# Ledger of designs, part 1: VHH binders against O-glycoside alpha-1,2-mannosyltransferase homolog 6 (omh6)

All scores and structures are predictions.

Target 1, 298 residues: O-glycoside alpha-1,2-mannosyltransferase homolog 6 (omh6), of Schizosaccharomyces pombe (q9p4x2)
Amino acid sequence: MYFLILFSSNAELGEVLRTMRSVEDRFNKRFHYPWTFYGMDEFTEYFMSTTSTIASGHCEYGTKGITYTNHLQFILTISYLVHWDLSQVKPLVENNRLYQQRADALAQENLSYVYSPLFHSFQDWVVRSLLYHPQLEYDYVWRIEPGLKLVCEEKKDIFSTFKDSDIVFTNHVCERKHSGIYAMEEAIEEYKILNTQGDFSNIWVYSNNYTYCKYWPFNEILSLKQIRHNQTYTNLINYLLGSGGTYYHRWTESDILSAAFGVLRARANHMESVGFFLNDDVHYCPETIPYTGRCACL
Positions, changes and structure headers below are counted from each chain's first letter, unless a header gives other numbers; antibody chains are not in Kabat numbers.
F stands for the ipSAE by ESMFold2-Fast; E and O both for that by ESMFold2, at different seeds; each is averaged over both directions (binder to target, target to binder). V2 = 0.75 x the mean of E and O + 0.25 x the DockQ between their complexes.
[cut] stands for letters that were removed.
Atom coordinates printed by the task and the answers are left out, and those that the model quotes come from them; centres of patches stay.

## First folded at step 1 (VHH)

Design d7
Fold by ESMFold2, look of step 4:
Structure d7 (fold): chain B 298 residues (1-298), chain A 123 residues (1-123)
Amino acid sequence: as target 1 above (298 residues)
Amino acid sequence: EVQLLESGGGEVQPGGSLRLSCAASGFTFSHYYISWYRQAPGKQREWVSTITSGGNTNYAESVKGRFTISRDNAKNTLYLQMSSLRAEDTAVYYCAADTPYFGELSYRSYDYWGQGTLVTVKP
């Protein structure tokens, strides 16, 4: 079992340390689960030494440009090596009329980051890392972002409570559908023609004609064994990645993963007993005081 | 109030140089990736270069080796040093504040754009 911080930068070290201290104090000092860090920039020696001092388990630090190859003779062939940098995507976005035309249309919908190859490549990279990154060869990961604080004592091993889940979520977010989301829905309808496995009538946690709800990707536990080793998950996720929609339609990693969980009727459980604050944005305190500890809710 | 104010544009001869600046306020500059984009009249906006919060740089192939992006986090200022300018570099240049992290939490930090500064390279 591993903790994953996917979006750490050296500039964010203060928030990383505050987050780690809360998770270690409230939970991990009893279990010593390792931490794995990823970022767009190489981590400094200072970042690595200070974070490893706080951790009660081993720390691993991902490098950009990681190469990954799968061998599965019949169905899990990937057409490229997994990389995280811009060199792999520049030919797809520079001097590309389809990309530029689609970016202009999305910009008219007041959608942020539509012109940023860096944003697009990172969303693509996160999903591919969850599928293929060699440092994530584990059954479960707890995705934790800087700025998170656990505010309730967690004496029991929460992983034992959720071992049969595909995803353990803290929240979902509802947004207005942009033209890229309609394009994803169309792509999934096309996928259905060639593939009959899944429930294609309900892609999202909730949706209507104008709004869709998806899992919030921060402070969640994912079953990597299901995502990586179940061909129904990998087939659909790779189909969506291979369409180029992270670039041409500004899909995010949570769009792709939530749609896959919806189509495949993933076993989802709420992380009800875990209280947390995420900066000034999200505050959750359980209605019932956990019998395993106290909460410091504001 | 978030502000991005470009300056340093002007008219230059082919092969000349210009230095663009972008003064930022209203957000934590050192936590953001900041980019330059450009748009010629009647054309689509295109990415030029990005500098990460940690100072790593990346460039479009059309400007690589000729343009240098830099930042001064103490002054909240982004720079673009342009050299060996060509007619095709004529455009309005925009600075944009990108995400402080490359994840979905950063969606609470909308991208922000400056008003632009015109660079004209004479024929």
Scores: ipSAE 0.311, ipTM 0.700, lowest interface PAE 4.5, mean pLDDT 77
Fold by ESMFold2 at other seeds, look of step 4:
Order: C-alpha cells, then sequence, then structure tokens
Structure d7 (fold): chain B 298 residues (1-298), chain A 123 residues (1-123)
C-alpha cells in the first residue's frame, strides 16, 4: 500500500484543501490512496472532518508533542513525537556560543530561520523520526506540502512505475551554497575517512564551487522500505544529526536527504511527467513530448 | 500590512516583574505561531519563548520557570509575563510572527518582527 503525506497545521486548512482537491482531481480519485497528515498541534475536529470528506481514501492524523514516553521511545519507537517536541531539543542550544556565532554568520548570508530552534528541530524530526514513524507502514510515500497544485492529468498510477531499487522519485532545485553547505561537505569528508560504505565522490545532483543541486522535498516519492532497510543511510543520517548540523549550520532535511541519497548512489528518477505549481514562484510543467496537451500550466 | 508593536518595557530591580505585550495587526493572529526574542547590547539575538496557534508553549532554558508566554486571540495580543528578573535579562525584547509551516522554500513563511521594547534590570 501507498501513502499521500502532508505536513500541515490547522491554520493551513485552506491551502491543504486546495492541494488535496488538485491531487484528488488529477490523480487520486482513480486510485484512492490514503492521506496521512502530521503537524505540531493536534488537528481540530473541523480539520479532520473537512479533509476526510475531500479524500477519496482513508485519512490518518499524526499529532506532535501530545505523548512522551521516555528515551527508549524517541527513535524507531511507538512514541512518534519525541524529537519534534521543542522541550526535548537541547535547550542549551540557545546558550551555546558556537550556535550563536553560526546563526549570526548565516544571518549575514540572508538565510531565513537562522535563529529558530523550532525550524532546526523540524528538520531533525523529519529525517530521524517521521521517515521511521510506525504509522507509516507502507513501502512508499508521496510527500506533498500545502500549497502544491498538480496541473497535469495523471491517468497512470505513478506508484506503479517505481522499481524495487528506486529510492527517490522527484525533481531537483539548484541553490547558492551557504556556509552551512560547505560545513556539510566538510562533515561528510570527515565521515568517509572512517566509513567506507557508500560513494562519496558526488553527493549532490550537481555542484560547483558556488552552487549545488539537491532533490526537492515538496513533491517527492520516497521508498520507505529502502530507506529504513539501508544501514549506510541510517549511519550517515545519525552522524550528521548527531553533530548538530541542523542547529549549528541550518541544514534542511532536503540538504541531508539529498547528500545521503548521493552517498547511496540512489536510483533517483526525475518526476518529469508530473506538473505542479507551488505558489506563483515555483513550478514545473512538462510541455515536451510525450507530455504535450495534458497539462494546464498557463 | 503586517504590524507587531511591543510595549511594557522599563526599568526594574533584580527580582522584579514586568509584563510585555505585543499588539498584532494585518494578519489572522490566531493562525500564527508567535515568539519572543531578545537582544542585549552588543550581543546576538536570543530566542526566549514560542506559543503555537494551538496554545502550546516552549521556553529557553535560561527563562524557564520565570517567564510565561500567553496569547489573547480576541485582542490579537501576545504577552510575556516576566518574573524573578535578573541583570542578565536586560535586553531589547522583540515579538516575531511566523506561519506554523517551516518548509525550506518559505513561500508561506516570512519573518515578521516588531520594533522591540527595552527591559533594563538594574545590577
Amino acid sequence: as target 1 above (298 residues)
Amino acid sequence: EVQLLESGGGEVQPGGSLRLSCAASGFTFSHYYISWYRQAPGKQREWVSTITSGGNTNYAESVKGRFTISRDNAKNTLYLQMSSLRAEDTAVYYCAADTPYFGELSYRSYDYWGQGTLVTVKP
């Protein structure tokens, strides 16, 4: 079985409904895949009733921070919210001299959320807790963020095209390297000295001295089976998150996952047939053969 | 136009109390996560506390047990009740609003900041 997954809040219900409508209209009304929602706060009855009415498949709702059971419950455990709960993030980060120095340096690079422990802990939670969440029992998930709109008719079951060896099916985005990205590259160079499993020669989709291209997490199909089963992936992720890089260097989950997929030499497939908009500024439209004529991109 | 206006700062003796307010306009206040930050002269900005749209609260370790964040959605106002104040709490205090979504593209997530209000705790 397969999941469609959203990360959202009660405040984003309007965007969630618009996103779900497009995904249901363009794809899921024919396949009835279930929806799974996660957020920081408990979802209201209104949120759950309205989203479940639109969905053509079953809906599941994960709530963060409502249960904490102990240290043995914080990874690969029944208590799925431990790492997201800000009270469990090391509060000393805000008093850590290195954290403050790095945040100031990153602020000079015009990056958002450099002073936000909440943002930093979210990145950690996605990579270390969400992707291992016991309620995500299916082999594959399609990660969809509120604000995304599918613009092409998808008659074919997209999940059926995923091969056993595939790990990710997505697009990529290219960005300017900030000082935190150079720090990640350095950390991975240090990691590979003691850890010879994996291919460390090309951790990005593309890169040069100033630019890197990474997999895009806002419209992405992931193989949970391959991720959870792969010890090389797990070891690298635990190293990077254990170093505190989401806090000290403002690494995002897409930075971490893309580098890890590069080390795995992941079989990545470009989601070239799936057209989408994410706000007015970001979109992809497959107007080239064989995709001509099935999209409403303009 | 989004506006955040802090008030309630002033001078106090060590061990004293102050209540800060942040009046919000130009957005649907009840839907947003709101935080307090502070910045002492010559120092970096420091996160103090956050209250979610659902009312959950978090605090920096340095203020836990002494500060209480709250919100009144009917008045579009955020509060910070500060007690047992120390000289180290001297700073300009800012409120900041953000959406509850922290996705890295940030199309729906912008930093909105107030002008700040000065709190001075005597040595």
Scores: ipSAE 0.013, ipTM 0.500, lowest interface PAE 7.7, mean pLDDT 74
Fold by ESMFold2-Fast, scan of step 3:
Structure d7 (fold): chain B 298 residues (1-298), chain A 123 residues (1-123)
Amino acid sequence: as target 1 above (298 residues)
Amino acid sequence: EVQLLESGGGEVQPGGSLRLSCAASGFTFSHYYISWYRQAPGKQREWVSTITSGGNTNYAESVKGRFTISRDNAKNTLYLQMSSLRAEDTAVYYCAADTPYFGELSYRSYDYWGQGTLVTVKP
């Protein structure tokens, strides 16, 4: 089964509604796939009633109040590791000399939110939510960011076109490597040594000494069965999250998942028929207009 | 564009109280989690407290029970009520706007620090 997911809050309702209208109009009104909304705080009745009115399929709402009841032994470990409550993060950040030292170094490299336990806990939480949430028992998830608009009408079921892919992506982002990225590369080299695995020479989509490129996480389809039921993926993600790299090296959702996909040689396909805007700053237009009938890519 | 203006700092005796304010402009205040950080002379910056958009609060252990964070969304203002002040609380206090729900791309160009307000606890 297939569903659409947004991580959001009550405050972002306006962006959520704009995104939903675009996705429904250009794709989902034909297929009626369910929407799932996840947030750190409970969603209001207004949020739930307005989003459910726009959706052509079922809507589900998840918060920090969700109890993971279907896999008790597994869930107890996940609940402990989610760091969804800032009080659980305090031992990693408060009165921690290493955290403070790393935060200062990363600030000097012009990275934002390096002193924010909230930012770091969110990165950990979203990865664990995608990997482990028991209500996400579907085969594929379409990860959508509030503010996204689809610009081309897609009449074909996009989920059915991606056969054995582990990830379907719309774009890459390329950034200058900071000290935390070199630390991730070192951590993965150590993982190779410990596990006597095959060659992991190509970790990023593209990289050189100064730049790395990773999958753009705000409009992508992930194979949940490859992530959750493949022990190799699970072990690598847990190794990376367990290092505290989200806290000490400012690793993000995109860094962690892209590195894991690269290490494990995930089968990646480009979502060629889909164009998008994200807010007013980011856009992707197909180079050739698909025979799909409508594009508004100006 | 985003502006945060801290105020309310000053000199106070040990055991005293101060109320800090942070006035926000240039963004939708209610959308953001807002945090207080501090930096003591010659030391590194440290987190003090966070209040979520929904009003839930978290505190560093060193200030728990002594400091209270609150927000007024109608006034676009964050507060930090400090009581039972100690010499160790002497620092420049900074207001910072956070949100956990934007991805990497949304964070690239935003300045989220204020200029700070100095709190001095002198015996």
Scores: ipSAE 0.014, ipTM 0.419, lowest interface PAE 7.1, mean pLDDT 74

## First folded at step 4 (VHH; from s16 with A97R E104Y)

Design g3
Fold by ESMFold2, look of step 4:
Structure g3 (fold): chain B 298 residues (1-298), chain A 123 residues (1-123)
Amino acid sequence: as target 1 above (298 residues)
Amino acid sequence: EVQLLESGGGEVQPGGSLRLSCAASGFTFSHYYISWYRQAPGKQREWVSTITSGGNTNYAESVKGRFTISRDNAKNTLYLQMSSLRAEDTAVYYCARDTPYFGYLSYRGYDYWGQGTLVTVKP
């Protein structure tokens, strides 16, 4: 079972519809995979009616009352993030000198959103949702961001080409390490010592002392089956979440997931067969355009 | 060019009220979450309140019930109505553009800040 996912707001409805039209026309009208939408605002009836009309599969919209899990902290965190209630994160951010001191230091490193509880809690929410969100019951998720356009017809079912052992299909991107990334590396070294003395792989796809490369989440297929049901992954990811680094160190969900996949030698493959544009910034055309279908790749 | 211009600061007595405004230009205001932050002398910058593109609001616990954030998308203006002001509310207040997106923008996102407006609550 497979589905497509969009993170969006009601204000982006026009771009969401253009993205959905592209994915539906080039791929999903033949396969009718469901769409799942998440956002911090409650979706309007207009948003839901227009997106569901254009979709060829079932649409689900993120709920405010996420079902109970065994971890009280997780339950409260998910509920507050979905309801846009930040009270669960208050001990981590409000009147917390460590949090504020770290935010100031990160701001001096030219890192944006370092003071925003909204930004931090959303990163935390994404990771926890990938592990535990009850509406994400499918084996795979194809993460699609508004602004993405498929530019080639995809007649073959892309999901049929992925093996059970594959964890992530995407590309990677490289950026400069900030002080929070060094903190993540330290936390992972502590985790390795405490949990096994085994020969773990490197943390990142590639790295040197000042640069790290991580998985690109903007057109990405993830195996939820593998990351949810493998305790080795869930233990490491929960260790990182429990440190509070999404708040204190401005870790993104991509940082956390990429580090976990790297350390545990996840099977990662590049998404080379799909032609796409993302906004005006990223353009990818497969080399086999004449044999992969009708393409509008400029 | 993105600009955020705060106004409405001044001196008030404890228990008083003040209304701050933030005029936004250079971007599609209705698509963004906008926040108020404040920084007291010698203290670190702290979050005060956020309003989403759809108008939903959230507040720091220290101001909940006393401050009201609002926006007028037609005028590209953010407001903060402050009441029951206390000495600890003395700070420079900044408005800042947040993001409605978390994927691509969390990787390449930019925040923008106003110049700030001083609010002084007399001891």
Scores: ipSAE 0.551, ipTM 0.829, lowest interface PAE 2.2, mean pLDDT 78
Fold by ESMFold2 at other seeds, look of step 6:
Structure g3 (fold): chain B 298 residues (1-298), chain A 123 residues (1-123)
Amino acid sequence: as target 1 above (298 residues)
Amino acid sequence: EVQLLESGGGEVQPGGSLRLSCAASGFTFSHYYISWYRQAPGKQREWVSTITSGGNTNYAESVKGRFTISRDNAKNTLYLQMSSLRAEDTAVYYCARDTPYFGYLSYRGYDYWGQGTLVTVKP
């Protein structure tokens, strides 16, 4: 079972349609994989009708999942955060002196969104809830954002091509470590004392004392089957989330996932054949174009 | 350039009302979540309220039921209607652009802040 995911809002409908059209034209018209949309606002009827019209597979919209099964009840509680219900999170951030002091310190390091409960809760929600969401009963998910445009025809089924991968990635990004990242490294060192499973010597794709490199989370395929059933992954993720680091240290979901994949030594493969643009900021063109496809690169 | 200009602050008695405005320019206002924050003398900055691009609202518990956030996308303006004001509401109020999307652009985006407008609720 395979799945396409698009984070979006009603305001982005134009970019959503362009992204979906490119993915459908270059790939999905041959495979009819379903789409699922998640966003912070309920989707309008217009959004749903226009996106479902151009999709070649079934479309699901996140608002349908308010009522979930009991075996995922902890996840259900957290999932309301993506639907603009911050009641479960507000006690963690309001009137919390440590949170406020950490936010001020991180602002001095020029990090953005350090005061935003919405930003923090989204990062937590992706890792804690989205990957376990009842509507995501599929083995794999391809995470896509508005603004992505596939520019090479891909005739092969990329899910089948990479069926043995835990993650299929497009980008690594390298950033200077901020104080929150040092805090994550300290938390993982503490976790290591109690847990010997995993490879804790290289938790990042690459790092030194001042820089770390991680998987960029957009335009990637994840094995939900492996994430949900790997106890080492689950234990580390729960430990990091339990520390509150998405709130106190401005950890992003890509920080947490990349560290977990590093510890697990996940089977990672590169989406070499998938050419794409992401607005005007990033583009990738394969050096060798498969004989079976066409590219409109540059 | 992105610009946020707050106005409407002033002095009021306990139980009074004020309406704050935030005029936005330099970006597509309707695509962004916009928030109010405040900072009381000697205190850290705290979140007050957010309105999404779709018009959904959320509030800090300390202001729920007394404050109402709204937006006029045609005029690129954010509002905060404050009622039943208390001395503890005394602060500089800031409007700030938040992210509407949690993809690549949101990780590279900058939050932008206004200069703030002072609200003083007299003892």
Scores: ipSAE 0.464, ipTM 0.790, lowest interface PAE 2.9, mean pLDDT 77

## First folded at step 6 (VHH; from g3 with L105K)

Design k2
Fold by ESMFold2, look of step 6:
Structure k2 (fold): chain B 298 residues (1-298), chain A 123 residues (1-123)
Amino acid sequence: as target 1 above (298 residues)
Amino acid sequence: EVQLLESGGGEVQPGGSLRLSCAASGFTFSHYYISWYRQAPGKQREWVSTITSGGNTNYAESVKGRFTISRDNAKNTLYLQMSSLRAEDTAVYYCARDTPYFGYKSYRGYDYWGQGTLVTVKP
């Protein structure tokens, strides 16, 4: 079973509605996959009523301060969810000399948001949610960014087309390695000492001493059955999370997930048949069949 | 152009009070989370407090109970009421625009900060 996931805020409702119209019109009206919305603050009644009216499938909403409990043989805590409360992030960032020294060093490397508890909490929450959020018990998730517009009719079920993929990507992004990325590479080298099953010779999509390339997360499909149910994935991802690098080293969720996919030689495929724009800034046209029926691509 | 202009800093005795202001322009102020940060001379910048677009507040434990963040969306102004000031509170205080969502736009953008206002608590 499949679903569509969108991270957003109430302030982005207009872009969310336009994105949903595009995805519904070009794809989802034939398949009725559910939408799941997550944000750092509670969604308004207006946000929920308008989005649910447009969706052809069920909508679920993550809100600030949501508490989930599982009363079987143990209690799952919500401590890994991003929410405004910040109660889970404060012990990691406040009165923590190592955190503050690392943030200053990263700021000197011109990285944004190095001091922000909200930023760090968000990155950590995305990864933990992909691993553990109870509403995400599906085989695949399509991560969709507000501002996305599909430009071609998608008559085939995209999830079925890529059913053997661990990740279906639309783009890679290449950046200069900052000191936090060198720290991640060191953490993975340490992990390798006790975990010889991965392919540790090539962590990134591409890298050299100064640059690394990773999956661009703003339009991608992920296999949750691999991420959640393959112990090799969960062990490595939890090792990286447990090091505290989202706070001490300003790791992003895409850093963590891309490294895990690289080490574990994930089956990665390009979403080559799906044309799209993201805002006015990014666009992709299918190479094999540009401007075929019901496509509007430049 | 996004602008954040702090004011209200100055010298104060231990145990005293100050009220900082931050005037915002160039964006829809009521839609954003706004934060106060501070940096002591020769020390690291640290988060102090955040107020959401809906008015919910959160504070660093070192200032909780002593500082109060507030906003006036009609005036596009953020405030920090500081009381029971200590020498350790001596710092340049910055207001910064934050966001409830760190997606693609945050990836392409960077932090928006004011120029800062100095608060000095005498020994």
Scores: ipSAE 0.520, ipTM 0.810, lowest interface PAE 1.8, mean pLDDT 79
Fold by ESMFold2 at other seeds, look of step 7:
Structure k2 (fold): chain B 298 residues (1-298), chain A 123 residues (1-123)
Amino acid sequence: as target 1 above (298 residues)
Amino acid sequence: EVQLLESGGGEVQPGGSLRLSCAASGFTFSHYYISWYRQAPGKQREWVSTITSGGNTNYAESVKGRFTISRDNAKNTLYLQMSSLRAEDTAVYYCARDTPYFGYKSYRGYDYWGQGTLVTVKP
């Protein structure tokens, strides 16, 4: 198991420290799982010093494209800086009438960042590159959003119940389908004509004509073993990425991953005792835990 | 309340120069990525340039070498220095706040745009 915080700047250090404190206090002090941080800018010495002091396990600071040795106790730490390099993106977005027409349509559906090459490149990078990053050497990664707080004591190793056949454990969220999501569904209908393995009857956690529910990526455990080596997953992901829908249809990484996990009938929401808040917006308090007196839920 | 206010647009001749400004308020400017976009009459909005919170820059190929994006964090202001202007650069120019994460905060579905400033390059 391997902790992952996806982080784009040093500016969120305060939230990162509060998140790490809660995860360490409520869970990781007993298990010492390592932390890996990713950002688009070099992490400061202060960021690395303070986060590594709080962590009970090894810390690595991923910056795409460079290897960095930080502070004395991490003489051989390897990291990559995520730099946006738009050379692959520019032919897809500049003077491309299909892209331009789709971006305008999506903007009229009130989607954010539809014109942003950086946004599209980031979504593609997560699916194509990050989940295959050499420093992610473990069977599982726990994606933890800055601003997340564990509010219940977790004395047991939450991940001991996860099986090798499991690919994702998280909550889900339901949203209205935008035209890009209909395009993904059409692409998957065309894909399944290829008579491939998987269950295409319901690729989302739930859906109807207007709504889809997908795996929520902001407190999410992923199986890197499955993602890297499951042929059913890999074949569908390559098909979806090859279609260009991350750019033409503004697919997010969570849209792509959720559809692929749906084909595998991935389990979700198996963290029955895990209570958490995310900022002021999301509160999850397990009903079965409040009577133990080990949760700070309201 | 997040606000972005562009200024500095105007009329210039081909080969001329302009400097656009974007005054930011309602957020900690130095912590965010900020981008310039433009929209010519009858055309779709297109990305022009981005500067990260750390000062790294990138440009659309059509403006590379002619435009320079910069920021002054003490004044909460983004700039676009435009040189060697062409008729094709005629557009309304917008500044937009980007997020350093495309995580939960961006997931809530709204980016922030200024109201734009018009740049006209006369033949």
Scores: ipSAE 0.554, ipTM 0.828, lowest interface PAE 1.8, mean pLDDT 77

